# VHH binders against q89az9, part 10

Target 1, 320 residues: q89az9
Amino acid sequence: MNLNGEQKSAVLLALVGIDKAIEILKELSIQEIENIAKCMSYMDVISSITADLVLSEFCNEVRINKDQNISFINNNFIISLLKKVLGEHHAVLLLDKFKNQKNISDNIKKLNLINPEKIVSLIKGEHPQIIATILIYLNRNHAANILSYFEDNLSLDIIRRIANFSSLKKLGQEEFVKIIDNLINKYQNSMLNQQGIVTAVELLKLIKRDQETKILTKMFSSDKVLAKRIKTKMLEFSDIINLDDVYIRRLIKVFPLYELSEIMKVEKEEFKKKFYKNMSLENTNLIKNYCSKKIFISNDLIQKKRNNLLNSVKKILYNS
Short names: E, the ipSAE of ESMFold2; O, the ipSAE of OpenDDE; V2, 0.75 times the mean of E and O plus 0.25 times the DockQ between their complexes.

## First folded at step 1 (VHH)

Design d18 (framework vhh_surovatamig_d1)
Fold by ESMFold2-Fast, scan of step 1:
Structure d18 (fold): chain B 320 residues (1-320), chain A 124 residues (1-124)
Amino acid sequence: as target 1 above (320 residues)
Amino acid sequence: EVQLVESGGGLVQPGGSLRLSCAASGFTFSSYGMSWVRQAPGKGLEWVATIKQDGSEKDYVDSVKGRFTISRDNAKKSLYLQMNSLRAEDTAVYYCAKEPFDLSYIDEGSYDYRGQGTLVTVSS
């Protein structure tokens, strides 16, 4: 494998044996020792081929025993080395710090692969300091995308906390690891639970409408909770125009007029007419006035507002 | 320049009560209608209640009618939500939001909820 300079240094120190490595480490700064120890704590047992390549690169004339077993590059070796150089207390503290950093790094890689929208739903209830800390450890582009989902005041608070951030103390690192682990577990459990419902919805959409109706009607009688979950998942924005006027009137009473006006700006005339006939002339005129303006609304904001409307519809239909 | 700061959330048992407050600054509070909106874990933003600029008209989402009361104090530039008979389903982050006086004068996104919100957890 291709090793960086610090990883090559860690391999060389392991190969020369613990007593000689201690002599070499005594010549280094505390920062250099920490960097090498960190690399060693993250490295697994290396192959003899990789060890030989590192030895060859270091110095062709150096008489290093090539028969040395690479099994010396393990936790026992690292612990013994650090104990003799730093003492028991400092060695334990340093190893705990590296373990926490490795756990954080692995979980951050997982979070970077999760859609920003999903992460927002997982962390929106967390204290702003925790949100800020998560964003600090994420890739800058990913963190920026997540931040864009928050309102101005919250985003300002988060940025302020990021700007004032310093290193996490040991106790804070341990708590942070637990928080990230819980987030990953919640995400994995939600993804697993969605597969069955998604499959059922896809099958129901592919069968004839009369058969779908019979199955859902009977399901409402035998398992109302399951029927509501499936029906909620089946409802799409395009279905709103087909709702009875009574539901449109209820929706208009509970949904903010400003958000509705933003949606109306981009929707088809048939959709607009459905709502206009179910609202006051005053509100209709306000929305029409807004729609006549040359105001551009981003596609992302439009989809967010459409999802808000759809969720309000789902609440009205399936929350009794 | 609009600033809204929510407070009063916390952990409460089912059937309990909480009173949320919102302190407004950066605009003429008495000239605008105000709303409370909430977002439960894993769900979208839900409108809860609205109050006109002078307090004369109030409206609520059906699920909270008879349990929640919205009110305002224009002299103190404060908005309130009295929540009684709380249910597990009321668990959410609650935000206060400024309503526009006239849609023709609103910029995109100016209506949306403000601040960090305040967390309400209803659990036994």
Scores: ipSAE 0.000, ipTM 0.089, lowest interface PAE 22.2, mean pLDDT 73

Design d19 (framework vhh_7pa5_2; at its last look DockQ between E and O 0.01; V2 from the best seeds 0.00; counts 0 for: pae E 13.8 > 2, placed apart)
Fold by OpenDDE, look of step 2:
Structure d19 (fold): chain B 320 residues (1-320), chain A 124 residues (1-124)
Amino acid sequence: as target 1 above (320 residues)
Amino acid sequence: QVQLVESGGGMVQPGGSLRLSCAASGFTFSSYAMSWVRRAPGKGPEWVSTISGSGDSTSYADSVKGRFTISRDNAKNTLYLQMNSLKPEDTALYYCATDEGLYWDMSPDSFDYWGQGTQVTVSS
């Protein structure tokens, strides 16, 4: 059993019934009541084992008929309890708050699992305050990764807003919930739309190369857009060295030289040569100079940079 | 129970100053942002100012910016509003309210808990 005191209290209050619970809650501060009520609201089902442990620890006199799972905490119970203790108005407000918080939490969990690049694509059009708010709720590493994709001015604004952030008001919470719900929905829809392509790519990767080429060639003649989508999705970082020089030249023009330098520091000579032959001598020398420096870059960061480069390439190819 | 009790209101001449106080009880004061809201005769409630739980962030309505200063003493569970350069249009009943945020919906309707208010009258 890994329940904290508030959670245990929530369980106990549910077990003792509303009448006794009210008596107990009346002796607590509003904050304490809120905390316990929040816990109650988040607890849907408690195992009989957990309940027994809590009872044994806190109340030996309470006995209940137990199934494997106990669903004794419901909205009606919570509402009744809070209304009696806090009054109807405050109870409703508090419950709404809990609902919103739970919704936010659930959606944030989902967002934390989504690729940073995808998150950026979803939120880049949102107001900076919304972006800031989202980033505040996300895991720090995830938020940092996401932030790295924004332009400097926007990043600054976002950070400023984060720094000045206090909390989300009730109505703000409601709005925020709607926003993140929409984002999640957009993501889900995008995933559904891409599921076929992903599957196709997976299959194409498994078939013979000659057959793949034939299929894609024919597809390109009949549905250029689809073919491009599939081809770009199939492209891996290791394929960059095999691209026509024209694409490399385009890439060099749009990809930050410093980031390219970071990648080159860890890449093979063949990779370097592919780029050097397509860039100015000046830039080549800059990269070489950087590569000669004793700088440590984490593997994760390198991979991120590689992905950035790959995405840039994919964009170029798709638009070609 | 949550209690908010405002004090410090009164009658002052234009250009005068007042300091309002709000004594809070029944909750963890430092965990909540706090706001001042005012209601003038014949008008709807108007947001005045908000301060974060820690006191490190503040926000003001444009109408009071530069004249009013919100502050708090978490050790005393007290919210303050220093009002300088008062104008007749500042005449209102001033309320202390709990605030859950600075950036989202600064409407008075978004506040959860209110005091009884303290009257501020600015008149010649």
Scores: ipSAE 0.000, ipTM 0.236, lowest interface PAE 11.7, mean pLDDT 80
Fold by ESMFold2-Fast, scan of step 1:
Structure d19 (fold): chain B 320 residues (1-320), chain A 124 residues (1-124)
Amino acid sequence: as target 1 above (320 residues)
Amino acid sequence: QVQLVESGGGMVQPGGSLRLSCAASGFTFSSYAMSWVRRAPGKGPEWVSTISGSGDSTSYADSVKGRFTISRDNAKNTLYLQMNSLKPEDTALYYCATDEGLYWDMSPDSFDYWGQGTQVTVSS
């Protein structure tokens, strides 16, 4: 048969049905869509023999791969199939477009689910143009939350770049995909390490106290670093009041007084007494003065401050 | 024709300082954000720092933040990089570049407005 790659593509798309053909065509460039559509419009008749030959070539490639025990989603299978149907050059271009579009879509969905604070930590060191481009592709509310973490001068630069954005150049588009993949990988590596510890902590909290104590004691003897990580992760804000005064004194030296005063405004008297016992009269008076003021503190802000204090406690305990 | 010429590199001991300069010509310098990019031996290029056209906004890679300072003199069409507390891992060829269009594939050849570079070697 004398069908070229574009003609074979047209026949195959016709055979898969209009709904599936539309989905495939949406993934192609306007030029490629026009080329395929032109071929389809110029094909007056597709004989059943021609259709069977194209379909048989497709099925033969699938059968060969099955005989080799190759996964259906194997990249080599898809490349081989497209090369046979479209020709080598067009197959590579189409496959690259499918991969890039799917990767961008999937990674943007993943980024929209990642906490803004985590994204900020991952992208703070990136070029402002990359930051701007990421924010353009994210949900507006998510992007706004991320932007709010940056310094005024950087935020101005980013907004200016967003306002002037028209499209990414080819090389820029390729590099953007790589950068986003790297960011997702960094996040997944961080989360994978934390998920293991979180699972261990959850399991330990569900077993009997005696067994928990025995496991942690033996772990301290064999793997002190792991034992410390698990024990600090088990710490909750309510546990702070039960800490030895030595740790409270260390915490007071490193934690900002103003931030501590904000926490103290909403905490119970027992919590306040624990800290006042371990701080100077001068600092105690400054906190008491702040607490006497009619200043509204939002629930979200107070929870953020409480988490900051708990994290400082965990850092002190881990390093002890 | 756009031209970028880097200078100021050299050999320095760990903990030392160097100031790099980039002389720009052939375009309206104050209208373009400028960047420093480096290539260490056996590694790909790494973005170091960027400064806006007005000089009001700056950004830095985490590896250099707090140690390097980017600045510019628009009257002299010159970009600077002040490098303090230099480490052996800062050893690289340093380039200045415009960020017009995103030519971000981290190849010097991918930038239309790319300098020839200046060598910085940090060794004791």
Scores: ipSAE 0.000, ipTM 0.336, lowest interface PAE 13.9, mean pLDDT 74
Fold by ESMFold2, look of step 2:
Structure d19 (fold): chain B 320 residues (1-320), chain A 124 residues (1-124)
Amino acid sequence: as target 1 above (320 residues)
Amino acid sequence: QVQLVESGGGMVQPGGSLRLSCAASGFTFSSYAMSWVRRAPGKGPEWVSTISGSGDSTSYADSVKGRFTISRDNAKNTLYLQMNSLKPEDTALYYCATDEGLYWDMSPDSFDYWGQGTQVTVSS
């Protein structure tokens, strides 16, 4: 472990306990106390290995026994220490500052783990100054990737704001904390909503067919939007023949005729008739001509083409 | 085409160590967070760790904190997982995956792409 002196001091003070830490800190300058307190506020847990290494180094230098104390740094330790050494008013001001800095740091870590395209969708509606401030705190490569998704005029405005940025005082540290918290919550809620739809589909597929139909029918009357999303996710290729003709006509307009011909070649006559009644005689004859040819299509390839057709159907139904 | 290939699994004694690798291709590796996910016999997938595209930020499941270290080499398009102090409960099929923003989601179903996995077995 290559801990710096402040980090080693923070670990040691936590290990000796609050009473001994107060004695030691009263011999230090206010600046030294602030630096050590900052280190303590950023430490989540002291591993037994880290504690042993720091104690061993300390014992070698001053020959003290390392087996007296092992502890964890937490806010109550820091609060008590700062209040007794610096006085209550100064301690409160420092603790508020550290709280905001830690919140920003923790949430920036989360944002650095989210892929750029998803971050863009979260922030594209924010004011350019807010976007610029977020990008300043992100990892530089990550921020550059995010910036590349914005149009040239907006990107120029964001770069100007970054170049002129001095500190959070303009936006306010407390307001930035709220903005970042809201972005993280928005992301989490969007993930939970998608997961809920998938879970509902899985459950509906597992219950009895007659009960599935009853639930979906009642859901269409109480929450039409949700029912449509669930039904679309449940759609199978065999369901295509049961669609209203208006959807078949929309499908024919957007789906490649050649690929449809390949699918038709291997499908049942009732499936073909559903499509033929919804297309021109010219297109019907083109498909029938293709179907009469002796052309080999592997089962794997035709399954992919069937899935392409099904996905086009799902797109039409979802947007209708 | 995105491709993720894990390697480095094997059998080890309790307390032993292994280093897993994941070779990535078909995308700009340095732009994406990467994750390790594991699946124990007869159980569903469990998120293990995530590292940012640059490698500057990491996160770990509580069950592996302090024992596992995630890292990446963006020049080699390779993701690593150093596993120390292995326990029998770490026995699982380990996958690398692209990250959809996982740390607080803890849901493997959020990943865009998965590898085939590499088996880690911890037994006496």
Scores: ipSAE 0.000, ipTM 0.355, lowest interface PAE 13.8, mean pLDDT 74
ESMFold2 (binder alone), look of step 2: mean pLDDT 80; pTM 0.800

Design d20 (framework vhh_7zox_3)
Fold by ESMFold2-Fast, scan of step 1:
Structure d20 (fold): chain B 320 residues (1-320), chain A 123 residues (1-123)
Amino acid sequence: as target 1 above (320 residues)
Amino acid sequence: DVQLVESGGGLVQPGGSLRLSCVASGFTFSSYEMGWVRQAPGKGLEWVSDIYSGGSTGYADSVKGRFAISRDNAKNTLYLQMNRLKPEDTAVYYCARGSTIFEDWLSEPYDYAGQGTQVTVSS
């Protein structure tokens, strides 16, 4: 593992023990101490080999004991060290600053791993200033993808706020940490609940259909919300024809007519009749006109279109 | 401000007929699906019927063949013709706009029309 100078300094200070580390840190500026303490707070475990290499670079003529492992670097060591070097008051202020910066940095890294569409769902209800601030801290490519999901007027407002951004004041930083923490918790809860639902669906699909029906019926009586979520995840393309006409009409309003026309070209008459019954004459005629044309659509493309329709159904039923 | 004003309710004997009207203002009426939902005393909201901008209609099984929904886009007015009325049709009838009447098939849809109009079917 390649360590930078500040990381090497952190390892060395941990190795020499608290009393000698205090003497060394007293010779450094507050900014240098801050950088070293920040590096130490990000280090979990250091191998004996890495420790030996750092010690060898520092003192060529000192006898190095290879039997020592550096596994005892924790927040208590850092807290004790800072209190003795800076005094109680300054140590507390610096530790709070490190905690807030680390929390923001860690949460931003997590947000960079979340799909843009999911982030949009999490933040679309937030004030434009909050959205702008989030985008400032995200990877530029990721932020650009997220921005592309917003209406032109909102995107303009967000860009203007980004252009005029200078820094967050102390109270703004504290509030921003809370907002980001809430977003991450909301996402994690959603993912944990979704994984549980996926597992339940997989298990139900593996048991006999009669047992599946009995379990779902009883669940509907005791926990309607859970039953809905599971039933929605179990929904397949073949189930669409059995939906209430109300949902077919809502689906037609939100699903692109051209894409529906492509699906209709390969579907059975029963499926077509279900949709035609629930749409305008104009739209019915447009679809029939498309279906009459000698156009070849690959099986792969049609399956993608069918999946898009099924996903739209799931969004309508349960706001995905 | 969006406003929906229902009228045409009243007391009628079983087998009778009533025509409900709903005058809409404050939005582009012709662009929205419209519907009727009802609430019987001590019961939840029940979807009755809907009609889309293009004229496509839907009906609850309990009223199918007896009720007819229609709209006049030029007058911003929604209608519900109720024939062969039964005691179980007794309810407050609400005019509703858009996706609110289809919020969740396992929960009650929300009313967007204000106070509604009372329909009582009794001898």
Scores: ipSAE 0.000, ipTM 0.111, lowest interface PAE 22.1, mean pLDDT 72

Design d21 (framework vhh_8h5u_2)
Fold by ESMFold2-Fast, scan of step 1:
Structure d21 (fold): chain B 320 residues (1-320), chain A 123 residues (1-123)
Amino acid sequence: as target 1 above (320 residues)
Amino acid sequence: EVQVVESGGGLVQPGGSLRLSCAASGFTFSTYDYAMGWYRQAPGNQHERVAIITSGGSTNYPDSVKGRFTISRDNAKNTGYLQMNSLKSEDTAVYYCAARFDEYLSMGPEDYWGQGTQVTVSS
């Protein structure tokens, strides 16, 4: 809704029609024409209200019907305009360049929304130059968070490449577009696969217990990996007491003692006993001492701590 | 279909020994995807867990039977066992075998249950 001067110029040229726009563009430098064309290529649809405001600013004699909208996507206007002004070869090269830059920009916007840890898992296998290039195009805060997950030697290499970066050559730009597209596709496929597991779990929870049991049993026999993933996703807090002692011991080593103490304050004795038999007497005494104190913890905080413990269990069972 | 079937129950005198068997069908003990346990129920009581064994060989017992009962398995026979020594009158109950095809979890009340085998400790 808020347009800059170049975007306003693009709207005005679209509104005056091809013949008059050609006359105006012939008065501009090649760089000015490129800037306007770039704005046009990035603009999909402009409301009649926004167009009317632009026209009111430049031409007081023109009124626009409020029901009209401008679309650069469904209009050969930009193509026809550039071909007539710059010639066919020059126009095709310029449009192709803008299309590639728009595609990179759109995909970078998608990457800015993806969790830094997930991006690291997607790009850690890429050449440091590709990683550096990705970070250059991402939001500074997001790029910094991603960089923090790399080891010192790789971070140094990446920063050096960023500091020495000038621009992507045409061939490098085409390869970069393909790499970014592949990363986005990998992320989308990963999300679809996770949604499939979630859907399967939800369906299994809704069917009869006997049928659920038969399906899971057959799955453990035919596809053990899938069965473990589904079973792990089905895991509830109440299942923790039923874990084998070896997993309780692993959990105690990685889960913060103070958070465990908070959970223990509200849990039943049998739950506490399960953990106490798997920890040192010193740690057991520390937890018991905390539980004896008259400290009130909100229900919301307790549920959050319980979810943290459950997530740690899922990590131990699934991502080891 | 997955089934577990108990056998070996009977009448024994206090201080005696008894070995219960749990024959499994529909899965094999050579996989790393099961946990197996023994539960008992005396008249008027809820089910009490007696012993548990995971695919990895980890075992767990309540204080009431610890040192007296031993859970084990024979993968070749696809059978689990509960060796009961120094039996007391309080051990009188129907004993149930249960299995969960999830090596990460111990036995729960909703796992696959056998039909039960009666153990009576009296003269």
Scores: ipSAE 0.000, ipTM 0.177, lowest interface PAE 17.3, mean pLDDT 74

